# VHH binders against Ras-specific guanine nucleotide-releasing factor 1 (RASGRF1): the designs that were tried, part 6

Target 1, 187 residues: Ras-specific guanine nucleotide-releasing factor 1 (RASGRF1), of Homo sapiens (Human) (q13972r240to426)
Amino acid sequence: KRNQVVFSMLEAEAEYVQQLHILVNNFLRPLRMAASSKKPPITHDDVSSIFLNSETIMFLHQIFYQGLKARISSWPTLVLADLFDILLPMLNIYQEFVRNHQYSLQILAHCKQNRDFDKLLKHYEAKPDCEERTLETFLTYPMFQIPRYILTLHELLAHTPHEHVERNSLDYAKSKLEELSRIMHDE

## First folded at step 1 (VHH)

Design a48 (framework vhh_brivekimig_d4)
Fold by ESMFold2-Fast, scan of step 1:
Structure a48 (fold): chain B 187 residues (1-187), chain A 125 residues (1-125)
Amino acid sequence: as target 1 above (187 residues)
Amino acid sequence: EVQLVESGGGVVQPGGSLRLSCAASGFTFSSYAMSWVRQAPGKGPEWVSSISGSGGSTLYADSVKGRFTISRDNSKNTLYLQMNSLRPEDTALYYCATESPLYEQYWSKGDYDYSSQGTLVTVSS
C-alpha cells in the first residue's frame, strides 16, 4: 500500500542517483579532462553540448535522495510532500536537458567519427559499473524521470486517505509535474 | 490468507544478541516490503525496520541504527532481524508486518497486513 509505494520510490531514487553518478564520473568528468589534454579528442564545446546540465541534475537528486531517506528515518513525523517542493523550483534544468537531448545525441554521433574519441568512449563504456550500457543509455535516463515521479505520486495518492495531512500537497506536486511534462514535450 | 509466524525471542543480558525470524505464507513474499514493529509494555507500537521486496533497500529507526540488521531470504519466504548490543529499552513484543507502519494515522487502525502473535524479547540484568 502507501508505505510500499514510498519504499519503492526510495529504491528507484537510489538507482537513479547511481545512474547519474556513472554518467558524471565515468563519462562527463573524464571527457572534460580529455578536452583539456595536449591533443584533445573532443572539444570543451562538444562536452558542454553532450552533457549540458547533467552534473547539476546529479547534485539535485543527491539532495533529494538524502532528504527522502531523512524523512523516512524520522518516522512517525513523516512528511514527503515538502521534498517535491525542493524539486519544483529546479525543474527548469530538466526543460533545458530534455530540449537539448536531440542536439546532444547529434553532437555525440559526430564525435564518434573521430577514431581517438570512439576508442576512448568504448574504454569508458567497458567499465564494470556500466553493465554493458552505453553513454547514449545514460543520457536517456533523465528523459523519463519526471514521468516516473508523476506515476509514483499517482500511486501514492491512490493509497493516501482524503483526510491525510499530505493529501493536498502531494496532489499539487503531481499537478505541477504533469504541467511541466506537457510543456517539455510540446503539449 | 496471509500468515506470519515470528520466532527467536528470549531473555538476554544487556549487550547480548538475538536473531528473530518471520515465516511468511499466503502471498508472493518477494513482491512485498516487510517490516519489524515492536510494542514495549505500556507503550504504543514502534516501527523498528523495513526491507524492500528485493532486499536492495533497508531502513532503520534511529534507536536501532548500527545495532540491528534486517534481511530476508525470498527462497524461504523468511524475514530476519539480527539484534546486537541489546539494551533494556529494547524489551518488547516484536511483530512481523507485510506493510511498514510509517504513518501515525495507520498505527492503531490495523493498516498492517499481518496476523501474528509476535515474539517476546526481554533484556534484563
Scores: ipSAE 0.000, ipTM 0.243, lowest interface PAE 13.7, mean pLDDT 78

Design a49 (framework vhh_brivekimig_d4)
Fold by ESMFold2-Fast, scan of step 1:
Structure a49 (fold): chain B 187 residues (1-187), chain A 125 residues (1-125)
Amino acid sequence: as target 1 above (187 residues)
Amino acid sequence: EVQLVESGGGVVQPGGSLRLSCAASGFTFSSFGMSWVRQAPGKGPEWVSSISGSGSDTLYADSVKGRFTISRDNSKNTLYLQMNSLRPEDTALYYCAKGSLEYFTDYWGSSLDYSSQGTLVTVSS
């Protein structure tokens, strides 16, 4: 059962990286280019306010995903706790994103009042890889990533014997993510 | 195309009970783990409970253990959450979520997003 949880986690991480890739490459980077045009439909300040540190989050998860793939390829020796130890210090960037999210959506709503911007945004949202999802949807995915990891570690621990060599390290990682989640979502 | 429709929420007094339902369509229901997630007013989302695709394994958040029971009926493509001994702290919008595989796993499965309708539970004294 443990191996299935690990493969499930890999598939979910691949999907999340793809979502971040769409957010950055189909929305952030094209809109940043549009802000530099002769008659910009959006300002550089608005782009920064909407997307904040999304590129950094994408980079973080691309690295984590590659590390996860490497651990799984060494099966049956699945040592994942060290990977989460590396990830934990880097997840602090999520605090900034989460706290900025409401402001991000307010700025986006204001930008949609500009007809040229609204048409451009709908053009990007119509691309096949968006699968009928909106920019608001892609901006929302990072909001739930830390809770997702907590659930995954909880599930992994449920299928890890008490005497297993990784148990203490996985429990530590889960506790740290829970602490981080409380800090990020509290007023 | 994954569709999830939550129902069963309402207003109840502390100590009361409610049963939530989630009608699923657009995927092979029995092949995927399912979860309940809630979001209290002004707070971020909190994972509540998960159940494996077969229904043989369940997990609960510490805050709801002994009070909530997750179950599923694969013949009806329906997920349930029986909530007993409700507390004011249980007040939230409740969402169901599809996992990525047979085992309860990533509760934000590939085609599921936050825009899921949800069902409101209010526990007032």
Scores: ipSAE 0.000, ipTM 0.227, lowest interface PAE 12.7, mean pLDDT 79

Design a50 (framework vhh_brivekimig_d4)
Fold by ESMFold2-Fast, scan of step 1:
Formats: structure tokens, C-alpha cells, sequence
Structure a50 (fold): chain B 187 residues (1-187), chain A 126 residues (1-126)
């Protein structure tokens, strides 16, 4: 079902945007503020190393989600391949994020050795919207997003006839995401 | 043979409520996305709302958002539209529609749906 795949993508995107909002609003922004305090439990360099470009990733997906939602709200004349054109030029931010992930976790582990930092982090992780998830968990969500888009586009193409106006655009988007995924994971 | 039979239309005053029903037959209802579309006198068709096969994904046209509620009962092969806070501009013939797997470039809503011709009339007047 072509439109069922699209509706499932909208649901998944809404959840992913929520996960990115928690990462940025519950962790990144408060820790950045803490780094500017009189007795900082974490440095600005540590914050940058842990979170890298995750705030930019959040903004990218807010735009993508609103675009996807708008296209689906215009259903049944459902055309969405052009939305991937917004995403593709900026996907190098994912390459950097994915490659930085192990270093991010090492810096986070080092920061946890500071008692003041560890207490502050646990306080943020205890917030209800975290649902017993840790900062490490939220930092891991972007690692799997590009592969999930590839699977979604593969399924969407399987249900898109060769005569469909979007066929070539969807195939191009899938090819670009596959190329990016290979580059990110071949390290 | 796909059949969709709408019911529940009528005449109501502005601010009133109506519940529409659509009885589906000739296909596995639980496998399809379903929609409500309407056509006002002298105007083209307008999509109103859609619901996924499981009921987990629901979408509304901006003109009805917050006033109408779409739902389905897969055990009864029935689609519903609860219409609250009705306005004169909601006056239309309402159709139940089964989503098609394909829609062509420049297609109208009828190319995206397998629909019955019946419809149910909703008139909102003082």
C-alpha cells in the first residue's frame, strides 16, 4: 500500500522529531548553560564533543516533518519526493555525527567521573518525557535514521508504478541515501 | 465488486451535530485506508478526512479540523464521521471512499479512490 507506507513514515518522523527535541531541550541546551556557570561541571568543548551538530539535525527534521505533514494533509494528491531534495544536500551533518559517535560516548564517560556532572545528568534523565531513557540512548537514535529512510523508500518504490510521476525522484533519493549510508558505515 | 453505502445525513441547524456511517463490502475492509470526501452544490469534490487500516493514523482537512472526528470499526466493516459545530459551508453530499494504490499525475480525488455513487446529503441551515 503506497499511501500506508507514507502514513507510517509520518508517524515515525513525528516520534523521531520528539526524540531529537528531548536530546536538544533536556540535555544539550541545559548542559551548554551549565558550561557557562560560575563553577561549570562541564566545559563548552565537552558539550561540543558530545552533541556535535545534533541541534542542526533537529532543525532539519522539524522542516522535513512539517513538509511531510503538509504533503499528506493535501492527500489524496500525494507528492513527496521533492521533500528529500531539502534533506539530501544537508546529510553530511549525519556523516559527521555518526563518525563522531564513539568519541562522543568516550567524552561523556569521562565527564561522568565528575560527581557534580553525574548528579546533574541523572537529574535531567529523570524527567518524565525521557521515559527511563539515558542520554546515551538519545545520542544513538540518529545513528539508525538514514538506514530507516532507505528501507522506507525501498518499500514505497515497491508500491509505486513505473508510470508514476515521482518514480524517478524517489529512486534518486533512495540511491543518494544508500550512498551516504555506505560512506558512514564503511569506517 | 466494491460497495460503499453511506447513511446518517440530514438537516441540522448551525452548531448542530450529525454522525455519518459507511457500510463497506466486496473487499477486506481492514486492509484499506478509508476517507470521507464531500461535494457542495455547484462545486468540485473536497477531501475531508482519512484513517489508516488500523486506525492509528488520522488526517483532517483544515476546514474541519477540531470539529469532525473520523473512526472505524473493522469488525463491522464500517467507517464513521462524527460532525460537530456544523456550519452552513459544511452543506454537501458526503461520500465514503476506499483509497486506491495508485494516483496519476494531475489526478483528481476520484483517481485516488474506489468510491460508490450513493453519498449522503448533509444540509446545515437555519
Amino acid sequence: as target 1 above (187 residues)
Amino acid sequence: EVQLVESGGGVVQPGGSLRLSCAASGFTFSDYYMSWVRQAPGKGPEWVSSISSSGSTILYADSVKGRFTISRDNSKNTLYLQMNSLRPEDTALYYCARESYYYGSGSYWHDAFDISSQGTLVTVSS
Scores: ipSAE 0.000, ipTM 0.137, lowest interface PAE 16.7, mean pLDDT 77

Design a51 (framework vhh_brivekimig_d4)
Fold by ESMFold2-Fast, scan of step 1:
Structure a51 (fold): chain B 187 residues (1-187), chain A 125 residues (1-125)
Amino acid sequence: as target 1 above (187 residues)
Amino acid sequence: EVQLVESGGGVVQPGGSLRLSCAASGFTFSSYAMSWVRQAPGKGPEWVSSISGSGGSTLYADSVKGRFTISRDNSKNTLYLQMNSLRPEDTALYYCATDESTLYQLFSRGDYDYSSQGTLVTVSS
């Protein structure tokens, strides 16, 4: 069912937005503040290298999530293709994030050799909303988001009739996401 | 095949509360999003609320936000609607629904099969 796929997508998007909030609010912003302190345990360059454009990714998905909620609340006139048209140009930001990921983890590993930084990081990771997850785990979530959208659109299309007004637009969106994923994840 | 049986309606004074139930059978309940739809006397059907298969996502019509809560118990194949701060304009026959085609039919046509009952909610003093 088409509506079931859409609601599963909304649920997954809500979870992803929450993961991005934790990455930004529990790690990025506090560490950025620490880099500006009197005796910084991490440099601003290190913060930039580790987190790159993750804050921008968070804002983009907040917008997408709100748009998805608005579309679903308009049942039975459920139209989603235009929402993907808005998202697609903005998703090119993922190419930079994915390309930088290995470097990000190398810089993080180096920073963890500093006792002051490692202690601070452990303090942030101990927060209840992290649910025993590490910063490395949160940095990994965006790596798989584009493939997840491809799977969701594949399922949505399987339940969308050929005569449906959105069929061509959804096919186009899936094609563009597949192209982006191929470019980003091809070693 | 698919069977949905609504219950829990009744007569209540303005400001009162009611809890509606929908017992589902004939399909894998946890795999389907569910919705509540109502039809007031002399009016067309109005979508009220929806919940995802897992229960992780919920949506509400502006007219009921903050007053109604949709929930489900997948172990019991049952959908619920907790209605608080009821108003005379909430008076309607309430139906549960599962798929897009069913919601479209209810919304566009406003008619139900003679075999379907729904559950009646009357808010009056």
Scores: ipSAE 0.000, ipTM 0.183, lowest interface PAE 17.8, mean pLDDT 78

Design a52 (framework vhh_brivekimig_d4)
Fold by ESMFold2-Fast, scan of step 1:
Structure a52 (fold): chain B 187 residues (1-187), chain A 126 residues (1-126)
Amino acid sequence: as target 1 above (187 residues)
Amino acid sequence: EVQLVESGGGVVQPGGSLRLSCAASGFTFSSFGMSWVRQAPGKGPEWVSSISGSGSDTLYADSVKGRFTISRDNSKNTLYLQMNSLRPEDTALYYCAAGLPYSDFYEWSRTQYDYSSQGTLVTVSS
């Protein structure tokens, strides 16, 4: 059912927003503060290289998620194509993040060679909401998000009649996300 | 065997409050969203509220938003609905359902309700 796909998407989006909050609040912001300390275990340049624009990605998905919740309040009538209009103008944010990912992991690996940094990182990774996941894991979640939206839109289109008002808008959104995915995941 | 047992209904005056409970068993409660559904006399079922498996996320029908609060205790496999500022229009049999609206689990759970569970009656009258 079309509505079933939408409700599954809401649950997945809630989980993704939580993952982004952990990335930003448990890692990015504390490490940025540590870079400002008297004897910093990591530089501001290293923090920027590791996290890039992840805070902006988090903000984008908070807005997208609130939009999904608002549309569900109008159930049983669900119109969603306009929500992807929020994501499409910001696709360059994902392009930058994905292209930077290997470099991000290389800088993180180098920083982990510093004992003070490694100790601090493990302290943050031990927080209960991390559920034994590492910073590297949280940095990897955005890598799969655009492909996940493509699959969701494909499934949603399969349950959307050809004459449906959203059909063309959903096809357009899927096409743009597929274009971005090809650009981001080049070798 | 999946079982859902509702309780906490009663008769209250307009403006009153009630707290409903749903005891769940036979499935991994914390892995699934949960929902409350109501059916007023002579009317079809109406979705009221839902909560994610972790409890981090809640959804409400426009008719109850700001008055009802859904919550869960995963250690007790129990779902709750706190109802405040009750109106005569809230009079209905209240049912809990496993899953989010229109998920496979939700639809399966609602099928069980027609034949297995009795719900809990809430009557708002003076």
Scores: ipSAE 0.000, ipTM 0.163, lowest interface PAE 16.1, mean pLDDT 79

Design a53 (framework vhh_brivekimig_d4)
Fold by ESMFold2-Fast, scan of step 1:
Structure a53 (fold): chain B 187 residues (1-187), chain A 123 residues (1-123)
Amino acid sequence: as target 1 above (187 residues)
Amino acid sequence: EVQLVESGGGVVQPGGSLRLSCAASGFTFSDYYMSWVRQAPGKGPEWVSSISSSGSTILYADSVKGRFTISRDNSKNTLYLQMNSLRPEDTALYYCARDFSYGLWSTDAFDISSQGTLVTVSS
């Protein structure tokens, strides 16, 4: 059952990376280009306020996903606790994103009052890979990722024997993620 | 119409206990993970605890581990949070939320439509 938890995590991580790719490639990068146009429908400051460090979050999870894939290729022996140790020092990026999220949505709502911007945004949202989801939806996915890792680590620990070599490392990673989750929402 | 109604909050001294309840309606309660989230005055929301649809998987934030107990009664569509050894830092509005795909659900970045229930721990 431990291996089933790990395979489910890989599939969930692949989906999350895809969601981050859509956020960055369909919205952030095109809107950043639009801000550089002769008659910009949005300012560079607005783009920075809306998206903050989401591009960095995408790169972080691409690295994590590749690491998880590599570990799974060593089946049936799966050792992955050290991947969370790599992730932990970079999770302060989530603290900034989570704290900024309400401001991000306020700036987005203000930008949508501009007809040119609203038309452009709807054009991007109409792309097939968005599956009728809005920019607001994609900006919301990172808000829940840390709690999701905590739940996954708990399930993994439930299927990891007390004598298992990585049990203490997994428990430590879970504790650190719980601490970071608390800090992100305690301002 | 989905409704979540929290109750059981109040004023308690440090070291005291409170039991929170969340009455759910308008959806199949037994199909969802449920979570407790709190928001201290002037601060952002903090995840507290989660419980699986069957009740077999339970998780706690480190700050409440060993002091709080989450439970559910699927026959009554009710979620509970038993809070023991309360501390001043536990002072917050407490919300219950449906959990989608192992995470706190919110369409508006933790914009919770319910009133929550206020817990004040004062000396």
Scores: ipSAE 0.000, ipTM 0.106, lowest interface PAE 16.5, mean pLDDT 78

Design a54 (framework vhh_7b18_3)
Fold by ESMFold2-Fast, scan of step 1:
Parts: C-alpha cells; sequence; structure tokens
Structure a54 (fold): chain B 187 residues (1-187), chain A 127 residues (1-127)
C-alpha cells in the first residue's frame, strides 16, 4: 500500500541521516581536528579529498527528514510530493561527491599507510554506533542514495492511482532524480 | 499467521503511567519497523510513535517527552512507556508492523506490501 511505502521511506531516511551523522561526527570532524595538531597524522588537503561536501549532504538530508516526519502526523493519509520539490534543487551536491568517490578512496588508502593515522582510524571505527562498519562503508552510502530514491518513487507511483493529486508531481520528481543519476554515474 | 497482541491498557489517573506491550509472531520481527497508533473517540486514528528495525525512534509532537517507544528483538515485543498521562490520551492503542527497514533489499529480495495491525488495547485516563 502507499502508506506502507511512505513509512518504509521514512525509516530508510532516518537510517541514512544516522549514517551521515556517523560519517561527519565520528570521522570527518575528529580527523579535521587531528589535521590541526602539532604532529598531524593526516593533512587538511587529505581530509578535504576524502570527505569533500559530506557535511552539506548531511545538512540537506536532515532538512528532508524533518519534512518527512512532519507529514507523518497526517497519517493514515500521507502526502509528500512537495518535499521532493524542496529536495531536488539541492541534490546537485551529489554530483560532486559521487564524481570524487574513487579519488576519496584512493587518498584514504594512502593515508592508511601511516601507522598513526591507521591506529586513530581504527579507534574511531571501534565506536559502538559504527556497528563494525568502516569509514569506507560510510563513504559508500551516498553513492547509492539517489538510485534508492528512484526505486522508492517507482514503488510509491505503483500504489498511487492515476487520478491522484500527487501523481504528476511524483512522476516529475522521479524523472529529475533519474536525470541526476545519469549525470553522476555516466561519468 | 501474523499476530500482534497488545496488553497493558487500563484505567489510570491523570499524571499516572502505563506501559503497553505488543507481542508479535508470524514474521521476522527484527526486520520490521514497529509503531503505535491510537483511535480517540470521535477523532479517528492518530500516529503516536515508531521505532525502526535499527532502533531509530520518532514521536508525535503531543507525546514527545512523555512517551518512550522501545523494542526487544529477542522477545519479539515492542513497548510504549507512557508517563504524565492526560485525559486527552484516552484512546484505543494499536500496535502496527510495516515494511522491512532496508530498502537496499528491494534489489535482491523485495519487501512486504502489507502492514499488520493488532486488535488494540483501551487506555482511559480519568479521575
Amino acid sequence: as target 1 above (187 residues)
Amino acid sequence: QVQLVETGGGLVQPGGSLRLSCAASGFTFSSYAMGWARQVPGKGLEWVSYISSGGSTEYQDSVKGRFTISRDNAKSTVYLQMNSLKPEDTAVYYCAAYSPSELFNLLSTGYSEYDYWGQGTQVTVSS
């Protein structure tokens, strides 16, 4: 049913926001501080190369998630097409992140050759909220988020009648996400 | 053979506390998000709270800070701890289970297109 798809989307968005918070708070911000130390195990350029605009991505999804939560209070009648109108203009930020991903992983691999950095990274990865996941795993989550939205909208549309007031808006949102995905993943 | 059985409802005075429990069977509990909704006489069904398979929680604004949702995957049970109860909290409370939490699995396994509901438990807050 349509409401079930919306609840699944809300749940998936909550988990994604949590993953972005772990990426930023457990890794990016502590490593940025380490780069400012007297004997830095990583440079500021390396931090920038690894994480790029991930803080901005986190902020974007925090806004989107709050918007989804606000709509849930109208349950069991859920309308949310207008949220995608807010999200879509900001998603161009993903283009830069996705294009940078291979370089990000290459720089991370190079940094791991430094024993001090590797020990520090392992310490951060051992935090309970990481659930045995690595920094590389958290850096990979944004790579699949736009495709996941496309699949979610496809399923939402499958459960939305042709005469539904949101049908055209949801079709438009899906079309825009598909366009973005092509730009990001077709080099 | 999906079953959701709510317990813990009853009569309580304003300012009191109640703990609702929902025992689930017939599906892989740990893979489902769980929630609570209530039906207030004359107003219809209202969402109250949900908890994801990963443990993330959300609350309706009117209950935030007073109600706490939690789950015990080993017992296949979800709970709603209700504190500082008000007369306006009087309702039939329903336990619900909805779609698998990981949309990533759509590419490999798909997900359930059904949500499940319990029979409800009455909560009355009055002096």
Scores: ipSAE 0.000, ipTM 0.154, lowest interface PAE 16.3, mean pLDDT 77

Design a55 (framework vhh_7b18_3)
Fold by ESMFold2-Fast, scan of step 1:
Structure a55 (fold): chain B 187 residues (1-187), chain A 124 residues (1-124)
Amino acid sequence: as target 1 above (187 residues)
Amino acid sequence: QVQLVETGGGLVQPGGSLRLSCAASGFTFSDYYMGWARQVPGKGLEWVSYISSSGSTEYQDSVKGRFTISRDNAKSTVYLQMNSLKPEDTAVYYCATRLGYDFLSTYSDSYDYWGQGTQVTVSS
C-alpha cells in the first residue's frame, strides 16, 4: 500500500541522513581539523577535493527529512509532493559532487600513501557507527541518491490511484529527477 | 542538553542475565544510532552493540548470540538484554549516541555523547 511506501521512504531518508552525518562528522570535520594541525597529515586542498560539497548536501537532506517527518505526522492522510517541489531546485548541488567523484577517489587513494593519514583514516573507519564501512563507501552514497528517489517515486506511483490528488505532481517530480540524473551522468 | 542515563547494572552470577536501560533526552531519539560500550578500569572503551534508526543491529563477536539490543522510540529508551553472562563481561557499561552537525547547531568537537555508566559485575 501507498502509506507503506511513504513510511519506507522516511526510513530510507533517515538512513541517508545518518550516512551523510557519518561522512561529515566522522571524516570531513575531523580531517579538516587535522589539516590545521602543526604537522598536518592532509592538506586543506586535499580535504576540499575529497569531500567536495558533501556538507551542503547533508544540510539539504536534513531539512528534507524534517519536512517528511512533519508530513507523516498527518497520517493517515499523507500528502508530500510539495516537498519534492522544494527539493528539486536544490538538487543542482549534486552536479559538483557527481561530476568530481572519480577525482575525489583518486585524491583519497593518493592521501592513503601517507602513513600518518592512513592510520588516522583507519581509526575513524573503526568507529562502530561506520558498521565496517569505509570512507570510500560513504563518499559513494550521494552518487546514487537521485536514482534512488526515482525508484521510490516509481514505487509510490504504482500504489497511487490515477484519481489521487497528487498523482500529477508526483509524475512531474519523477520526470524532473530523471532529467536531472541524465544531465549529471551524461547519459 | 543531550542526556543519557543508564540503569540496570548490578552483581550477577556467571550464566545469569541482566537488562540495561538507557533513557535519552535532548535530541530526536528516533533519528540516531544508539549503542552500548563497556570499559574495564585501565583499558580502553570496547563497543558492544549498536542499533540504527531503522532498527538494524550489530554486535561485537564476543557477545553475539548472548546480548540483544533494542529500542523504544516512544520512550526514547535503548535496552541491552544480556544473557549467559561471563566473568569477562564485567565492566562499566555506557550508553552512547552519535549526534551529527545539523542546521540548528554549530560545529562541535564532540559528535558522540556518552552516559554516566552503570557497573556490571559477573562473579561467583
Scores: ipSAE 0.000, ipTM 0.106, lowest interface PAE 19.5, mean pLDDT 79

Design a56 (framework vhh_7b18_3)
Fold by ESMFold2-Fast, scan of step 1:
Structure a56 (fold): chain B 187 residues (1-187), chain A 123 residues (1-123)
Amino acid sequence: as target 1 above (187 residues)
Amino acid sequence: QVQLVETGGGLVQPGGSLRLSCAASGFTFSSYWMGWARQVPGKGLEWVSYINSGGSTEYQDSVKGRFTISRDNAKSTVYLQMNSLKPEDTAVYYCATDIYSELWKDSGRYDYWGQGTQVTVSS
């Protein structure tokens, strides 16, 4: 049902924010600190190349999740489609991440050849909240987020009557996400 | 309830200075990393600076040497001193904390960053 799709979207967004939090707080920020140490196992250039703008993506989705949570708390009164209208212009930040993802993984593989870095990385990956996932796995989650929104909006529209007040806005948002996905993943 | 309240924004001429403050409540402030992010019209959100529980800092390259982040654990407040401001620094500035994932377990509304504070740099 429509309400179930909306609540599933909220749950999925909360999980994504948690994945971004792990990426940023368990890996990016500690490694950035290590790059500033007296004997750095990794350079600031390497950190920037591996993590790209993932911290910015985390902040965007923290805001989006708060907005989504607030809308759902008032669901009988509020519409959801305008939240995607606000999100869409900010999704251009994914272009940097998606286009540089392969290079990011190449730099990470090179850094892992340094024994000190490899030991430090394994220490961070051993934290319980990682649930046996690697840094490579966390760097991969943003690659699928826009496609996930497209699938969610497709399902939401399937449960939205033709005469529903926000149907046209949801269809527009889905179309814009599909266009953005083509630009980022295709030529 | 985690709350962050930003203040200190305003209109300033290029080359001027502003000091932003963020008053935090609802968590053990001294144990968590604090940071600043900004949203520029047309560019989206970008990270500016962070400070860890031990006081170590890091900055985005475009603000290094001009901005200084600091914290006062007794007051549960984080600051951003902004010097030599440029028109491209014009943005809404938000305070953030790394407690976010621990709080996703609870139902209810999340107020993990504040309303933001507007900084406008123009003559």
Scores: ipSAE 0.000, ipTM 0.147, lowest interface PAE 17.4, mean pLDDT 78

Design a57 (framework vhh_7b18_3)
Fold by ESMFold2-Fast, scan of step 1:
Structure a57 (fold): chain B 187 residues (1-187), chain A 126 residues (1-126)
Amino acid sequence: as target 1 above (187 residues)
Amino acid sequence: QVQLVETGGGLVQPGGSLRLSCAASGFTFSSYAMGWARQVPGKGLEWVSYISSGGSTEYQDSVKGRFTISRDNAKSTVYLQMNSLKPEDTAVYYCAAGPDEVYRELMSSPSEYDYWGQGTQVTVSS
């Protein structure tokens, strides 16, 4: 049913925002702090290479989630038109993150060869809210978020009548996200 | 076939009043929640007001105290009384219908709207 698709989307977005919070608060910010220490186990350049624009992605999804939550309290169908408007600024941010992902993992693997860094990373990964997940896992979540939105919009359109006033806006949003997905994997 | 037909739009001066009506057919009107939303060309769709099958009402902050939603189940019609109109109220107004029973599935929110009318233009200008 349409309402269940929208509610599932809200729950998935809440979980994604939480994953982004763990990435930024448990890893990015502490490692950035460590790079500023008197005997740094990692450089600021390495931190930038590993995390790139993930902090910006977190802020954008916090805004999107708050908007989604507020509209579901009032009117779920408006939420998806607004999703398109919020996602437009994300075109370059996600493209850069996705294209940088292999380089990010390469730099992370190199940093893990430093014993001090490896010990520190394992300490952060041992925190309860990580639930036995690694930094590599958290860096992977944004890689599939745009495709996940495409699937959600596809399912929602299947339950949206042809006469519905939002139908053209939802179809357009899906088309734009599909274009972004193609561009991100093109080189 | 489900149909929602809006009437009552038009041109009014600031401070004026309009009453929008939406005649529904093709479903059991008394079992559905009804609402109004508006759209300015080039901007997104904005929720305006909601009335449940039981008569509970909600309003967007910008229209509270000025707009009143009501329904007449015998006539299968929902109304939006708009008072103290402002230029920023200029928009196409859409009537919408959704199942009331799914309210609890949406975090104590009003039900989702499944059907929409074609809209009626409201212009507030001197």
Scores: ipSAE 0.000, ipTM 0.082, lowest interface PAE 20.4, mean pLDDT 77

Design a58 (framework vhh_7b18_3)
Fold by ESMFold2-Fast, scan of step 1:
Structure a58 (fold): chain B 187 residues (1-187), chain A 123 residues (1-123)
Amino acid sequence: as target 1 above (187 residues)
Amino acid sequence: QVQLVETGGGLVQPGGSLRLSCAASGFTFSDYYMGWARQVPGKGLEWVSYISSSGSTEYQDSVKGRFTISRDNAKSTVYLQMNSLKPEDTAVYYCAAHSYTFEWGLPSQYDYWGQGTQVTVSS
C-alpha cells in the first residue's frame, strides 16, 4: 500500500496548493492593490500583518508539488525522498507564519470594523472557488501543514521496508520535520 | 451543514485532568483525520495532536505522555484526554478535520474547524 500513500499525498499537496492560490490570488494580491489606491480601505502594514509570508509559502509548495507530480509520473517506480531533502531547508519560512498567526487574525478582525474593507472582503469571499470558506479559513491551512507532513511520512514509513533505498532519507526527513515543529512551538 | 462542536473545557488545578470532546456532523467522519490545536496566550496557534482515519496518532512533544487523542467513529466524535495539566496548557482548544486519506484515487475534501473551548489551568 506504499504507492497508495504516495498518490494520496499528491492529491493532498494539489489541494493545499489550490488553497494557497486562493489565499494569494483572491485575497492577498487584490487587497495589496486596494492598499495602493487613492482612498485605501486597508494599509500596506495591515496587509503585511494579515498575510505574513503566505506568498512565499505558496511558491515553495508550487515547486514541491511539481516535483512530486514528476516523480509520480514514473510509476510504478516511486522514489521521492530527495524532494523532502529540497523542501526541508525551506520550511523555516513557516516559523514567521506560525508565530504571528494569532496577531494576524486580530488585525483582520480590527480591519473588518471598517465598512469599506468588510464589503470588499465579503465580495472576495463570495467567489465560487472559495466554496463558502472565509479568509480566516484560508489563513489557517498553513498552521497544520508541517504536522500533516509528519503524519504522512509516518504512514509512508509504515509501508516502507527497512531495506528500501529511501528508508534512511525518509526517517531523516520525519526527524527534521519533528524538530522544526518543536522549534516553532517552543520559546 | 458541516459542524464541529467542542465541549469539556473549564478551569482546573495544576496536575488535574480534563477530557475534551468534539462532535462532528455534515461529513463522513470515519474518512477524516481529526486533530486538536490550541491558541496559547502570547504564542499564537499551535498543533497538539492528530489521529488518522485508521487510528494512527501523533503528538506535539510538550504533550507526549500526558495527552491522549482517540475517536469513536460510531458517534462521530474525537476526544482529547488531558492529564497532568500545567499552567502552560492554558489555551483555547480547537477541533479540526482534515479530509486527506491514504486511499488510491480518493479525491481530497476540505478542512473544517470548530469554534474552540477554553481550558484554564491555575491554582
Scores: ipSAE 0.000, ipTM 0.160, lowest interface PAE 14.4, mean pLDDT 80

